VHH binders against UPF0282 protein Pars_1056. Designs and how they scored, part 6

Target 1, 306 residues: UPF0282 protein Pars_1056, of Pyrobaculum arsenaticum (a4wjr7)
Amino acid sequence: MEILPVGEESLGVRSMCLYVETRDVRILFDAGVSLAPRRFGLPPHPRELERARSVRGEIVRLAQQADIITVSHYHRDHFTPWYPSVYMATDGETYKKVYGGKKVLMKSPADLNWSQRRRHYGLAKALQEAGAKAVYADGGEWRIGGTVIRASPPLWHGPAGSKTGRVIAFAVSDGEERLVFVPDVEGPVEPEPVAFLEEVKPTVVVVGGPPTYLGWELERALQRLTEIIDIGPHTLVLAHHLLRDLAWREKIEAVLQRAEKRGVRVATYAGLLGRKDELLEAMRRDLYAAEPAAAQPAEEGIDEGD

## First folded at step 16 (VHH; from x78 with E31Q)

Design x87
Fold by OpenDDE, fold request of step 21:
Structure x87 (fold): chain B 306 residues (1-306), chain A 121 residues (1-121)
Amino acid sequence: as target 1 above (306 residues)
Amino acid sequence: QVQLVESGGALVQPGGSLRLSCAASGFTFSQYGMRWYRQAPGKEREWVAGISRGGTYTSYADSVRGRFTISRDDARNTVYLQMNSLKPEDTAVYYCAAYYYDESGKYYDYWGQGTQVTVSS
């Protein structure tokens, strides 16, 4: 199994885009990228815009060779929209380049909150237009050669009942590695993601960590992360909301210590690439302080909880 | 009182090197990003280089990238600009500026009086 980080907060954007290749199948998880419209009262810095464009290019490149593209949920940083956006580095054709003719495993609309429903509606139409073959993935399993792909049942985006809605996780097993992609569970906070991981018994876990910069449900998240470590993967990849905080390491020190004690490697997307973390959003004030920014037009963006 | 004092400007030949210094006082230097600007006669002031607090981020104008290096010493409240491979077009008054953006996005800036750099054969 080859694992290639594509877009993530440690790579300077809002994303969890991950490319996984087995002997049998190539999967692009959550082919999206976005920038926070406001952080610290500031719009994206030009350097962030540049990074978003770069990541988008990589997404498009990898999408061309992917057999399957997944959409874990319908926040805009997890899929490619059908409309032009500066903050998502898309034009009116980008979604065709990403999804055109592809098999798409996507979250079922059955239990979507209002915001995700709207986005699902638009994306579903776009996928149809692009000639994509979309399948609602919740609780599903697929075998391709020696590779098995599983989707979790619906999981909460953070705490149960959250306005952010639900997500699904994906597991990929190739007989040697078992990777579980667990987006936007914000830790997790709830036990259901952990239960799914316990069932799969992953060797690699990629998880959307807790939004420590928001300061809610941290204790529960830390507990769940500890439980994940105790499952015994050789690698735990922490991503997304957690890495929107420059002080994330300090805030989850107990988890890091547990990982060390249990011999679990903790990594970021950037770390997997042998790169230094570049938390550009979290560094937005620093970017502005160091380099002048021209005024940018305001664009609608995702909520901080997305 | 806030003060930024540039030094190190001189006349040098093309291909030469200079190191500019900017000494800061009267504010919490370590919390500010630092920038170098330059203004040539008859031209607009242009950004040259910047360094964030803690030095975690550095950036350069395309015209100076690979030749200039910005650094800071927080213990000495000083920011530096190492200028190598100087060209006649680098001739300008160089200004040091401190920038801080608060959590609401409001910014504060302080400026030095500048130091003259002349590159000529």
Scores: ipSAE 0.904, ipTM 0.972, lowest interface PAE 0.4, mean pLDDT 95
Fold by ESMFold2, fold request of step 21:
Structure x87 (fold): chain B 306 residues (1-306), chain A 121 residues (1-121)
Amino acid sequence: as target 1 above (306 residues)
Amino acid sequence: QVQLVESGGALVQPGGSLRLSCAASGFTFSQYGMRWYRQAPGKEREWVAGISRGGTYTSYADSVRGRFTISRDDARNTVYLQMNSLKPEDTAVYYCAAYYYDESGKYYDYWGQGTQVTVSS
């Protein structure tokens, strides 16, 4: 199994895009990238804009190689929009290049809040126009040669009842490795993501970590991460929301110590690539302090509407 | 009393090297990003290079990339600019500046008086 990190906060953008290849299938998980329109009172720095374009280019390239593309939920950093956006690095043709002719495994709209329902509607139309073969994946299973792909039932995006809604996770097994992609569970906080992982018995877990940069209680998330470590994957990738905080290692130090004790490697996407973390959003004040933001796009040029 | 004092400016031949220094006092140097700017006669002041607090991010204008290196020594409250492969178009007064951005995006800046660099045969 080949695992290629594509986009994440450690790579300078908001994303969880991951490319996985087995002998039988090539999967691009959550082909999205975005930038925070405002962080620390500041718009994206030009270096962030350059990074978003670079990551978008890789998303497009890998999507063309992929057999299957996923949409775990309807947040814009997890799919490619059908409209031009400076902060998502798209033009009017990008979605066709990403989704054209592809099988798309996507979350069912049955339990969406109003904002996600609107985004689902727009994306579903775009997928049809691109000639994609969309399938609602919740709880499903697909066998391709010796590779098995499973989708979880809906999982809370944070605490149960959160306005952020629900996501689905994906497990991929090729007989040697069992990777589980668990986006945007914010820790997790609820027990259900851990229960799914316990059923799969993964060798690699990729999980959306707790949003420590928001400054509220982490106790349940830290407990859940400890439970994931105790399942015994050889690698735990802590991703996404966690990496919006420069002090993230300090805030989860107990989890890191337990992982070391249990022989579980903890990595970011950058770490999997043998690179240093480049947490550009969390560093936004530092970027501005070192380098003036000449010729930065106006905030009105952000087009996140449907 | 905030001070930024540049030094090291000189006359040098094309292809030569210089090292500029900027000594800082009167503020918490380690919490500031540091920048070098330059202004040639009859031209607007332009950003040349910058380094974040802690030295974790450096950046350069295209015109100097690969030739200039910015660095900092927080123990000595000093930022440096190593200038190699100097060209006549690098002739300018070089200014040191310190920048701090607070949690709401408001910034504060301090400037030095400049040091003259002249690249000429």
Scores: ipSAE 0.735, ipTM 0.927, lowest interface PAE 1.2, mean pLDDT 92

## First folded at step 18 (VHH)

Design x96 (from x78 with T58K)
Fold by OpenDDE, look of step 18:
Structure x96 (fold): chain B 306 residues (1-306), chain A 121 residues (1-121)
Amino acid sequence: as target 1 above (306 residues)
Amino acid sequence: QVQLVESGGALVQPGGSLRLSCAASGFTFSEYGMRWYRQAPGKEREWVAGISRGGTYKSYADSVRGRFTISRDDARNTVYLQMNSLKPEDTAVYYCAAYYYDESGKYYDYWGQGTQVTVSS
């Protein structure tokens, strides 16, 4: 199994885009990228915009060779929209380049909140126009040669009942490695993601960590991360909301210590690439302090905190 | 009283090197990003280089990239600009500036008086 980080907060953007290749299949997980329209009262720095464009280019490149593209849920940083956006580094044709003719495993609309429903509707239509083969993936299983792909039942985006809605996780097994992609569970907070991991018994876990900068549900998230470590993967990849905080390592020190004790490698997307973390959003004030930029608000819509 | 004092400006030959220093006082230096600007006669002031707090981010204007290096010493409240492979077009008054953005996006800045750099045969 080859695992390639594509877009993530440690790579300077909002994303969890991950490319996985087995002997049998090539999968691009959550082919999206976005920038927060405002952080610390500031719009994206030009360096962030440049990074978003770069990541978008890589997404498009990898999408060309991918057999399957997944959409875990319908936040903007997890799929390619059908409309132009500066913050998502897309134009009206980008979605065709990403999804055109592809098999798409995507979250069922059955339990979506209003915001996700709206985006689902638009994306579903766009996929059809692009000639994509969309399948609702919740609880599904697919075998391709010696590779098995599973989708979890619906999981909560953070705590149960959250306004952010539901997500699904994906597991890929090729007989040697078992990778589980667990996006935007914010820790996790709830036990259901852990239960799914216990069932799959992963060797590699990729998880959307807790938003430590918001200061809520942190104790529960840390407990769940400890439970994930105790499942015994050789690698735990921490991603997304957690890495929107420059002080994230300090705030989860207990978890890191547990991982070390258990012999679990903890890595970021950047770390997997042998790179230093570049938390550009979290560094937005620092970017502006060092390099002058016009703080002109982009006309694009308010980030709903995806 | 807030002060930024630039030093190290001189006359040098093309291809030469020079290191500028900017000593800061009167504010918490470590919390500020630092920038170098330059202004040539009859031209607008232009940004040259910047370094974030802690030095985690560095950036350069295209015209100086690969030739200039910005660094800082927080223990000495000083920011530096190492200038290599100097060209006549680098001739200018060089200014040091400190920048801080608060959590609301408001910024504060302080400026030095500048130091003259002349590159000539």
Scores: ipSAE 0.894, ipTM 0.969, lowest interface PAE 0.4, mean pLDDT 95
Fold by ESMFold2, fold request of step 21:
Structure x96 (fold): chain B 306 residues (1-306), chain A 121 residues (1-121)
Amino acid sequence: as target 1 above (306 residues)
Amino acid sequence: QVQLVESGGALVQPGGSLRLSCAASGFTFSEYGMRWYRQAPGKEREWVAGISRGGTYKSYADSVRGRFTISRDDARNTVYLQMNSLKPEDTAVYYCAAYYYDESGKYYDYWGQGTQVTVSS
């Protein structure tokens, strides 16, 4: 199994886009990228805009290689929109380049709030126009040669009842590795994501970590991460919301210590690539202090994190 | 009293090298981003290079990328600009500036008085 990180906060953007290749299938998880419209009272810095364009280019290139593309939920950093956006680095043709002719495993709309239902409707129409073969994946299973793909039932995007809604996770097994992609669970904080992981017994876990930058109490998230470590993957990738905080390592020190004792490698997407973390959103004040930016009109956006 | 004092400006032949220094006092240097600007006669002041607090982000204007290197020494409250492969168009007064952005996105800045760099055969 080959695992290629594509986009994440450690790579300078909001994303969890991940490319996974087995001998049987190439999967692009959550082909989306975005930038926070405001952080520290500031719009994205030009360097963030450059990074988003670079990551979008890589997403497009890898989507063309992929057999299957996922949509874990209907937040704009997890899919490619059908309209132009500066902050998502799209034009009106980008979605065709990403989804054209592809099999798309996507979350069922049955439990969506109004905002996410509108995004689902727009994306579903765009997928049809692009000639994609879309399937609602919740709880499903697919076998391609020796590779098995399994989707979880809906999991809370954060604490139960959260307005952020629900997501689905994906497990991929090729007989040697078992990778589970668990986006946007913000910890997790609820037991169901851990229960899914316990069923799968993964060798690699990629999980959307707690949003420590928001100052929330972390007790439940740290407990859940400890439980994930105790399942015994060889690698735990801590991603996404966690990496919007420059002090993230300090705030989860107990989890890192447990992982070390248990022989579990903890990494970011940048770490998997052998690179240093470049947490550009968390550094936005530092970017502005070092490099002047011209004023530009704000792009309307929804911050889909807390 | 806030002070930014540039030094190291000189007359240099094309292709030569020069290192500028900017010594800071009167504020918490380690919390500020530092920038170099330059202004040639008859031209607007232009940004040349910048470095974030902690040195974790560095950036350069296209005209100097690959030739100039910015660095900082927080123990000595000093920012540097190493200038290699100097060209006549690099001739200017070079200013250092310190920038701080607060949590609301407002910024505060301090400026030095400049040091003259002249690149001439």
Scores: ipSAE 0.682, ipTM 0.914, lowest interface PAE 1.4, mean pLDDT 92
Fold by OpenDDE, fold request of step 21:
Structure x96 (fold): chain B 306 residues (1-306), chain A 121 residues (1-121)
Amino acid sequence: as target 1 above (306 residues)
Amino acid sequence: QVQLVESGGALVQPGGSLRLSCAASGFTFSEYGMRWYRQAPGKEREWVAGISRGGTYKSYADSVRGRFTISRDDARNTVYLQMNSLKPEDTAVYYCAAYYYDESGKYYDYWGQGTQVTVSS
């Protein structure tokens, strides 16, 4: 199994885009990228815009290679929209380049909150237009050669009942590695993601960590992360909301210590690439302080929990 | 009282090197990003280089990238600009500026009086 980080907060954007290749199948998880419209009261810095464009280019490139593209949920940093967006680095044709003719495993609309439902509606039409073969993935399983792909039941995006809605996780097993992609569970906070992991017994876990910069549900998240470590993967990849905080390492020190004690490697997307973390959003004030930014038009915001 | 004092400006030949310094006082230097600007005669002031607090981020104008290096010493409240491979077009008054953006996006800036750099045969 080859694992290639594509877009993530440690790579300077809002994303969890991950490319996974087995002998049998190539999967692009959550082919999206976005920038926070505001952080610290500031719009994206030009350097963030450049990074978004770069990541988008990589997404498009890898999408061309991918057999399957997944959409874990319908926040705009997890899929490619059908409309032009500066903050998502799309031009109205980008979605065709990403999804055109592809098999798409996507979250069922059955339990979507209002915001995700709206985005699902648009994306579903776009996928149809692009000639994509979309399948609602919740609780499903697919075998391709020696590779098995599983989708979890619906999981909460953070705490149960959150306005951010639900997500699904994906597990990929090739007989050697078992990777579980667990986006936007914000820790997790709830036990259901852990239950799914316990069932799969992953060797690699990629998880959307807790939004420590928001300061809620941290204790529960830390507990769940500890439980994940105790499952015994050799690698735990922490991603997304957690890495919107420059001080994330300090805030989850107990978890990091547990990982060390249990012999679990903790990595970021950047780390997997042998790169230093570049938390550009979290560094937005620093970017502005160091380099002047020209005024640019405002773009519609994304959900706070995206 | 806030003060930024540039030094190191001189007359040098093309291909030469200079190191500019900017000494800061009167504010918490370590919390500010630092920038170098320059203004040539008859031209607008242009951004040259910048360094974030802690030095975690550095950036350069295209015109100086690969030739200039910005650095800072927080213990000495000083930011530096190492200028190598100087060209006549680098001739300008060079200014040091400190910038801070608060949590709401409001910014504060302080400026030095500048130091003259002349590159000529």
Scores: ipSAE 0.904, ipTM 0.973, lowest interface PAE 0.4, mean pLDDT 95
Fold by OpenDDE, fold request of step 21:
Structure x96 (fold): chain B 306 residues (1-306), chain A 121 residues (1-121)
Amino acid sequence: as target 1 above (306 residues)
Amino acid sequence: QVQLVESGGALVQPGGSLRLSCAASGFTFSEYGMRWYRQAPGKEREWVAGISRGGTYKSYADSVRGRFTISRDDARNTVYLQMNSLKPEDTAVYYCAAYYYDESGKYYDYWGQGTQVTVSS
C-alpha cells in the first residue's frame, strides 16, 4: 500500500485529501481544498492563495490517475465544487477534470443537515454532467482484486447532534495494511468512530483531530484518541481541525505520551512527506506581519468550521 | 521611547556584500514581525524582506530572492539583512519596520529612520 498526503492544514490549506494506491486500485479520498475566509479578522494571505492553487493542481493531477474518488461529507474542503472559487482554487471546469468519468463513493443524503443537503444537490448534478458514476457508500463494502474497501455507517462531525452534521469513514485493506480514513470527527468526540476502528483493526489511522483552538470537548477527544492508540495501529496520523492550532502538540501531550509508550508513530500529513508542518492558517497573523498584503475581499459564505 | 535604529549602510562595488542591522527598543521585540524596506531616488518605497515572530516564516521580494537573507536575534532585539551580490539597482535608503497584528486583525507598526546603501563602480 502506498499512501500519499495531498492537502491538509500541515500543508498550508484546509483539506484532508489523501491518495492511496494498492496493487488493485487507486483511491483519492476527499478531493477538496479551501481557505478560511477569515481568521483573526484577516482574509487569506497571498501565500495561502498560492498554496491553495498548488494543492488544487496536485488534486487534479492525482484525480486523473485515480480509479475511485470519495466524498466523506459535503463540506467545502472535502470535495471539488462545480463553480469558480478563489479560496478553493477552482474554475467552472475543475470539477470535470476531477470527477469526469470516475467512480465516486459518496455520503448518502438520507441524514444530511440543511447545509450539506444543499451542497449534495449541487454536487450530484455536477457529477452527472461530468459523466461520473456516483454510489452512496454508507455501510457498503467493495472487493477489487485483493483489496477490500469499506465505508462506515454515518458518524458525527464532532459531538452527537452537532450542527456540522455527519460524515462517513473509509477503510481500505490490501491484506498487509489496513488504512482507515476518519475525517472531521473532531477527535473523535463520540465512541462510534472508535467502535468502527475496533472492528477494522487498522494498521494506519488517519483522523480529523480535535479543534483545540476552540476548546470544545477536549477531554472526551483525548480519551477517544487514547482508545485509538490502544487498538494498536503502527501509525496514527493526526489532521485537520487539530492543526489549526499552533499549540496543538502541547494541548494533546498526554495522548502523545501514550502513543510513545505504546510504540505508535504519530505523524502529520507534512510529516509523512518528510516536511516540516506549515500551519499557514494558524500563522496568518505572522504572514501578514512579515509580508505586506493588499486587502482582498472575502468570498461570500460562512465559515462553518469545515 | 520606541526606537528602531538601522546601521551598516555603506558604499560598495557591484558584486559586493553588506550586512544591515536594526536595533529595536521600547517595545516587546519578540512579538513583532520585522520587515526591511528600501526607497531609491525618484522611486516609491518597496518591501524587500520580512521575518515572522520566532523566525518561522521568511519572505523576500522577487528582486532580491537568492541574494538577500533576513534573520533575527530576539535576545539582542535585532533584525539583520545580509545582502550579497549587490547591484547598482539595489542603491537605496533601507528602512527597518516592526509589525504586529492582534487577534482582531488590527495592526501596529514602528519605523526606523533608514540607512543609505550605495552600489557603484
Scores: ipSAE 0.899, ipTM 0.972, lowest interface PAE 0.4, mean pLDDT 95

Design x96 (from x78 with T58K)
Fold by ESMFold2, look of step 18:
Structure x96 (fold): chain B 306 residues (1-306), chain A 121 residues (1-121)
Amino acid sequence: as target 1 above (306 residues)
Amino acid sequence: QVQLVESGGALVQPGGSLRLSCAASGFTFSEYGMRWYRQAPGKEREWVAGISRGGTYKSYADSVRGRFTISRDDARNTVYLQMNSLKPEDTAVYYCAAYYYDESGKYYDYWGQGTQVTVSS
C-alpha cells in the first residue's frame, strides 16, 4: 500500500487530501484545499496563496490518476468546488479535471444542515455535469480485487450536536495494511469513531485532531486518542484542526508519551514525507511581519469554521 | 526609546560582498519580525528581505534572491543582511525595520535611519 500525503495544515493549507494506492485501486481521499479567509484578523498571505495553488496542482494531477475519489462531508477543504476561488485555487473548469469520469464515494445528504445541504446540491449537480459516477457511501463496502473499502456510518464532526454536522470515515484494507481515514472528528471526542476503528483494527490511522487553537477543554479528545493508540496501529497521523495551533505538541503531550510507550509512531502529513511542519496559517502574523503583502478582499460565502 | 541602528554600508566593487547589521533597543526584539528595505535616489523604498521572529520564515525580493541572506541573533538584538555578488543596481540606502502584528491584525513598526551601500562599475 502506497500512502501519499497531498494537503494538510502541516503542508501549509487547510486540507486532509490523501492519496492511497493498492495493487487493485487508486483512491484520492477528499480532494479539497482551502485557506482561512481571516485568521488573527488577517487575510491569507501571498505565500499561503502560492501554497494553495501548488497543492491544488497536485490534487488535480493525482485525481486524474485515481480510480475513486471520496467526499467525507461538505466542507470546502474536503472537495473541489464547481466555481472559481482564489482561496481554494480553482477556476471554473477545475472540478471537471478532478471528478470527470470518476467514481465518487460521497456522504449521504440525509442529515445535513441547510448550509451543507446547499453545498451537497451544488456538488452533486457539478458531479453529474462532469460525468462522475457518484454513490452515497455511508455504511457501504466495496471489493476491488484484494482490496476492501469500507465507509463508516455518519460520525459527528466534533461533539455530538455540533453545527459542523457529520462526516464519514473510510477504511482501506489490502491484505497487509489497514488504513482508516477519519476526517474532521476533532479529536475525536465521541465514542463512535473509536468504535469504528476497533472494528477495523487498523495498522494506520489518519485522524482529524482536536482544534486546540479554539481553546477547548481537551479531556475527551485526549481520552479518545489514548483509546486509538491502545488499538495498536503502527502509525497514528494526527492531522488537520490540531495543526492550526503552533503549540499543538505541548497540548497533547500525554498522548505523545502514551504513543511512545506503545511503540506507535505519531506523524503529521509533513512528517510522513520527511519534511518539517509548515503551519502557515498558524504563522500568519509571522508571515506578514517578515514579508509585506497587499490586503485582499475575502471571498464571499467561505465558511471560516472549516 | 526605540532605536534601530544600521551599520556596514560601504563603497564596493561589483561582485563584492558586504554584511549589514541592525542593532535594536527599546523594545522586545524577539517578538518582532525584521525587514530590510532599500531606496535608490529618485526611487520609492522597496522591500528587500524579511525574517520572522524565531527565524522560522525568511523571504527575499526576486531581485536579490540567491545573493542576499537575512539572519538574526536575538541574544544580541541584531538582524543582519549578508549581501554577495553585488551589482550596481544594489546601490541604495538600506533601512532596517521591525514589524509586530497583534492578534487583531493591527501592526506596529519601527525604522532605522539607513546606511549607504554603493556598488561602483
Scores: ipSAE 0.754, ipTM 0.932, lowest interface PAE 1.0, mean pLDDT 92
Fold by ESMFold2, fold request of step 21:
Structure x96 (fold): chain B 306 residues (1-306), chain A 121 residues (1-121)
Amino acid sequence: as target 1 above (306 residues)
Amino acid sequence: QVQLVESGGALVQPGGSLRLSCAASGFTFSEYGMRWYRQAPGKEREWVAGISRGGTYKSYADSVRGRFTISRDDARNTVYLQMNSLKPEDTAVYYCAAYYYDESGKYYDYWGQGTQVTVSS
């Protein structure tokens, strides 16, 4: 199984895009990239814009190679929009290059809030226009040769009942590795993501970590991460919201210490690539202080999402 | 009471090297990003290089990338610009500037008086 990180906060953008290839199938998880329209009162820095364009280029290239593309939920950093956007690095044709002719495993609309329903509606129409074969994936299973793909039932995107809604996770097994992609569970904080992982018994876990930059109480998230470590994957990838905070290692130090004791490797997407973390959003003030920025493009009506 | 004083400007031959220093006082230097700008006669001032607090991010204008290196010494409240492979086009008055962005996105800046660098055969 080959695992190729594509986009994440450690690579300078909002994303969780991951490419996974087995002998039987090539999967591009959550083909999205975005930038925070405001952080520290500032719009994206030009270096962030350059990085978003670079990551979008890789998403397009890898989408051409992929057999299957996922949409875990309807936040803009997790899918490719059908319209031009500076902050998502798209033009009006990008979605066709990403989704054209592809099988798309996507979250069911049955339990969406109003914002996600609107985005689902728009994306579903765009997928049809692109000739994509969309399948609602919740709780499903697909067997391609020796590879098995499973989707979780809906999981809370944060504490149960949160307005952020629900997401689905994906597990991929090729007989040697069992990878689970667990986006945007914000820790997790609820038990259901851990229950799914306990059922799968993964060798690699990729999980959207707690948004420590928001100042939340972390007790539940740290407990859940400890439970994940105790399942015994060889690698735990801590991703996404966690990496919007320059002090993230300090805030989860207990989890890192337990992982070390248990022989579980903890990595970011950058770490998997052998690169240093480049948390550009978290360092936006420092980017502006060192390097002047021209007037920033405005994207009116932008929904900031997560 | 804020003061930025550039030094090290000189007349140098093409291909030569020069190190500029900018000594700061009257503010908390370690909390500021530092930048070098330059202005040739008849031209607008242009950004040359910058370095963030703690030195964690450095950036350069395309015209100087690979030839110039910015660094800082917070214990001495000083920022440096090492200039190698100098060209006549690098002839300018070089200014250091200090920039601070607060949590709301407002910025504050201080400027030095400049030091002359002249590159000629």
Scores: ipSAE 0.733, ipTM 0.930, lowest interface PAE 1.1, mean pLDDT 92

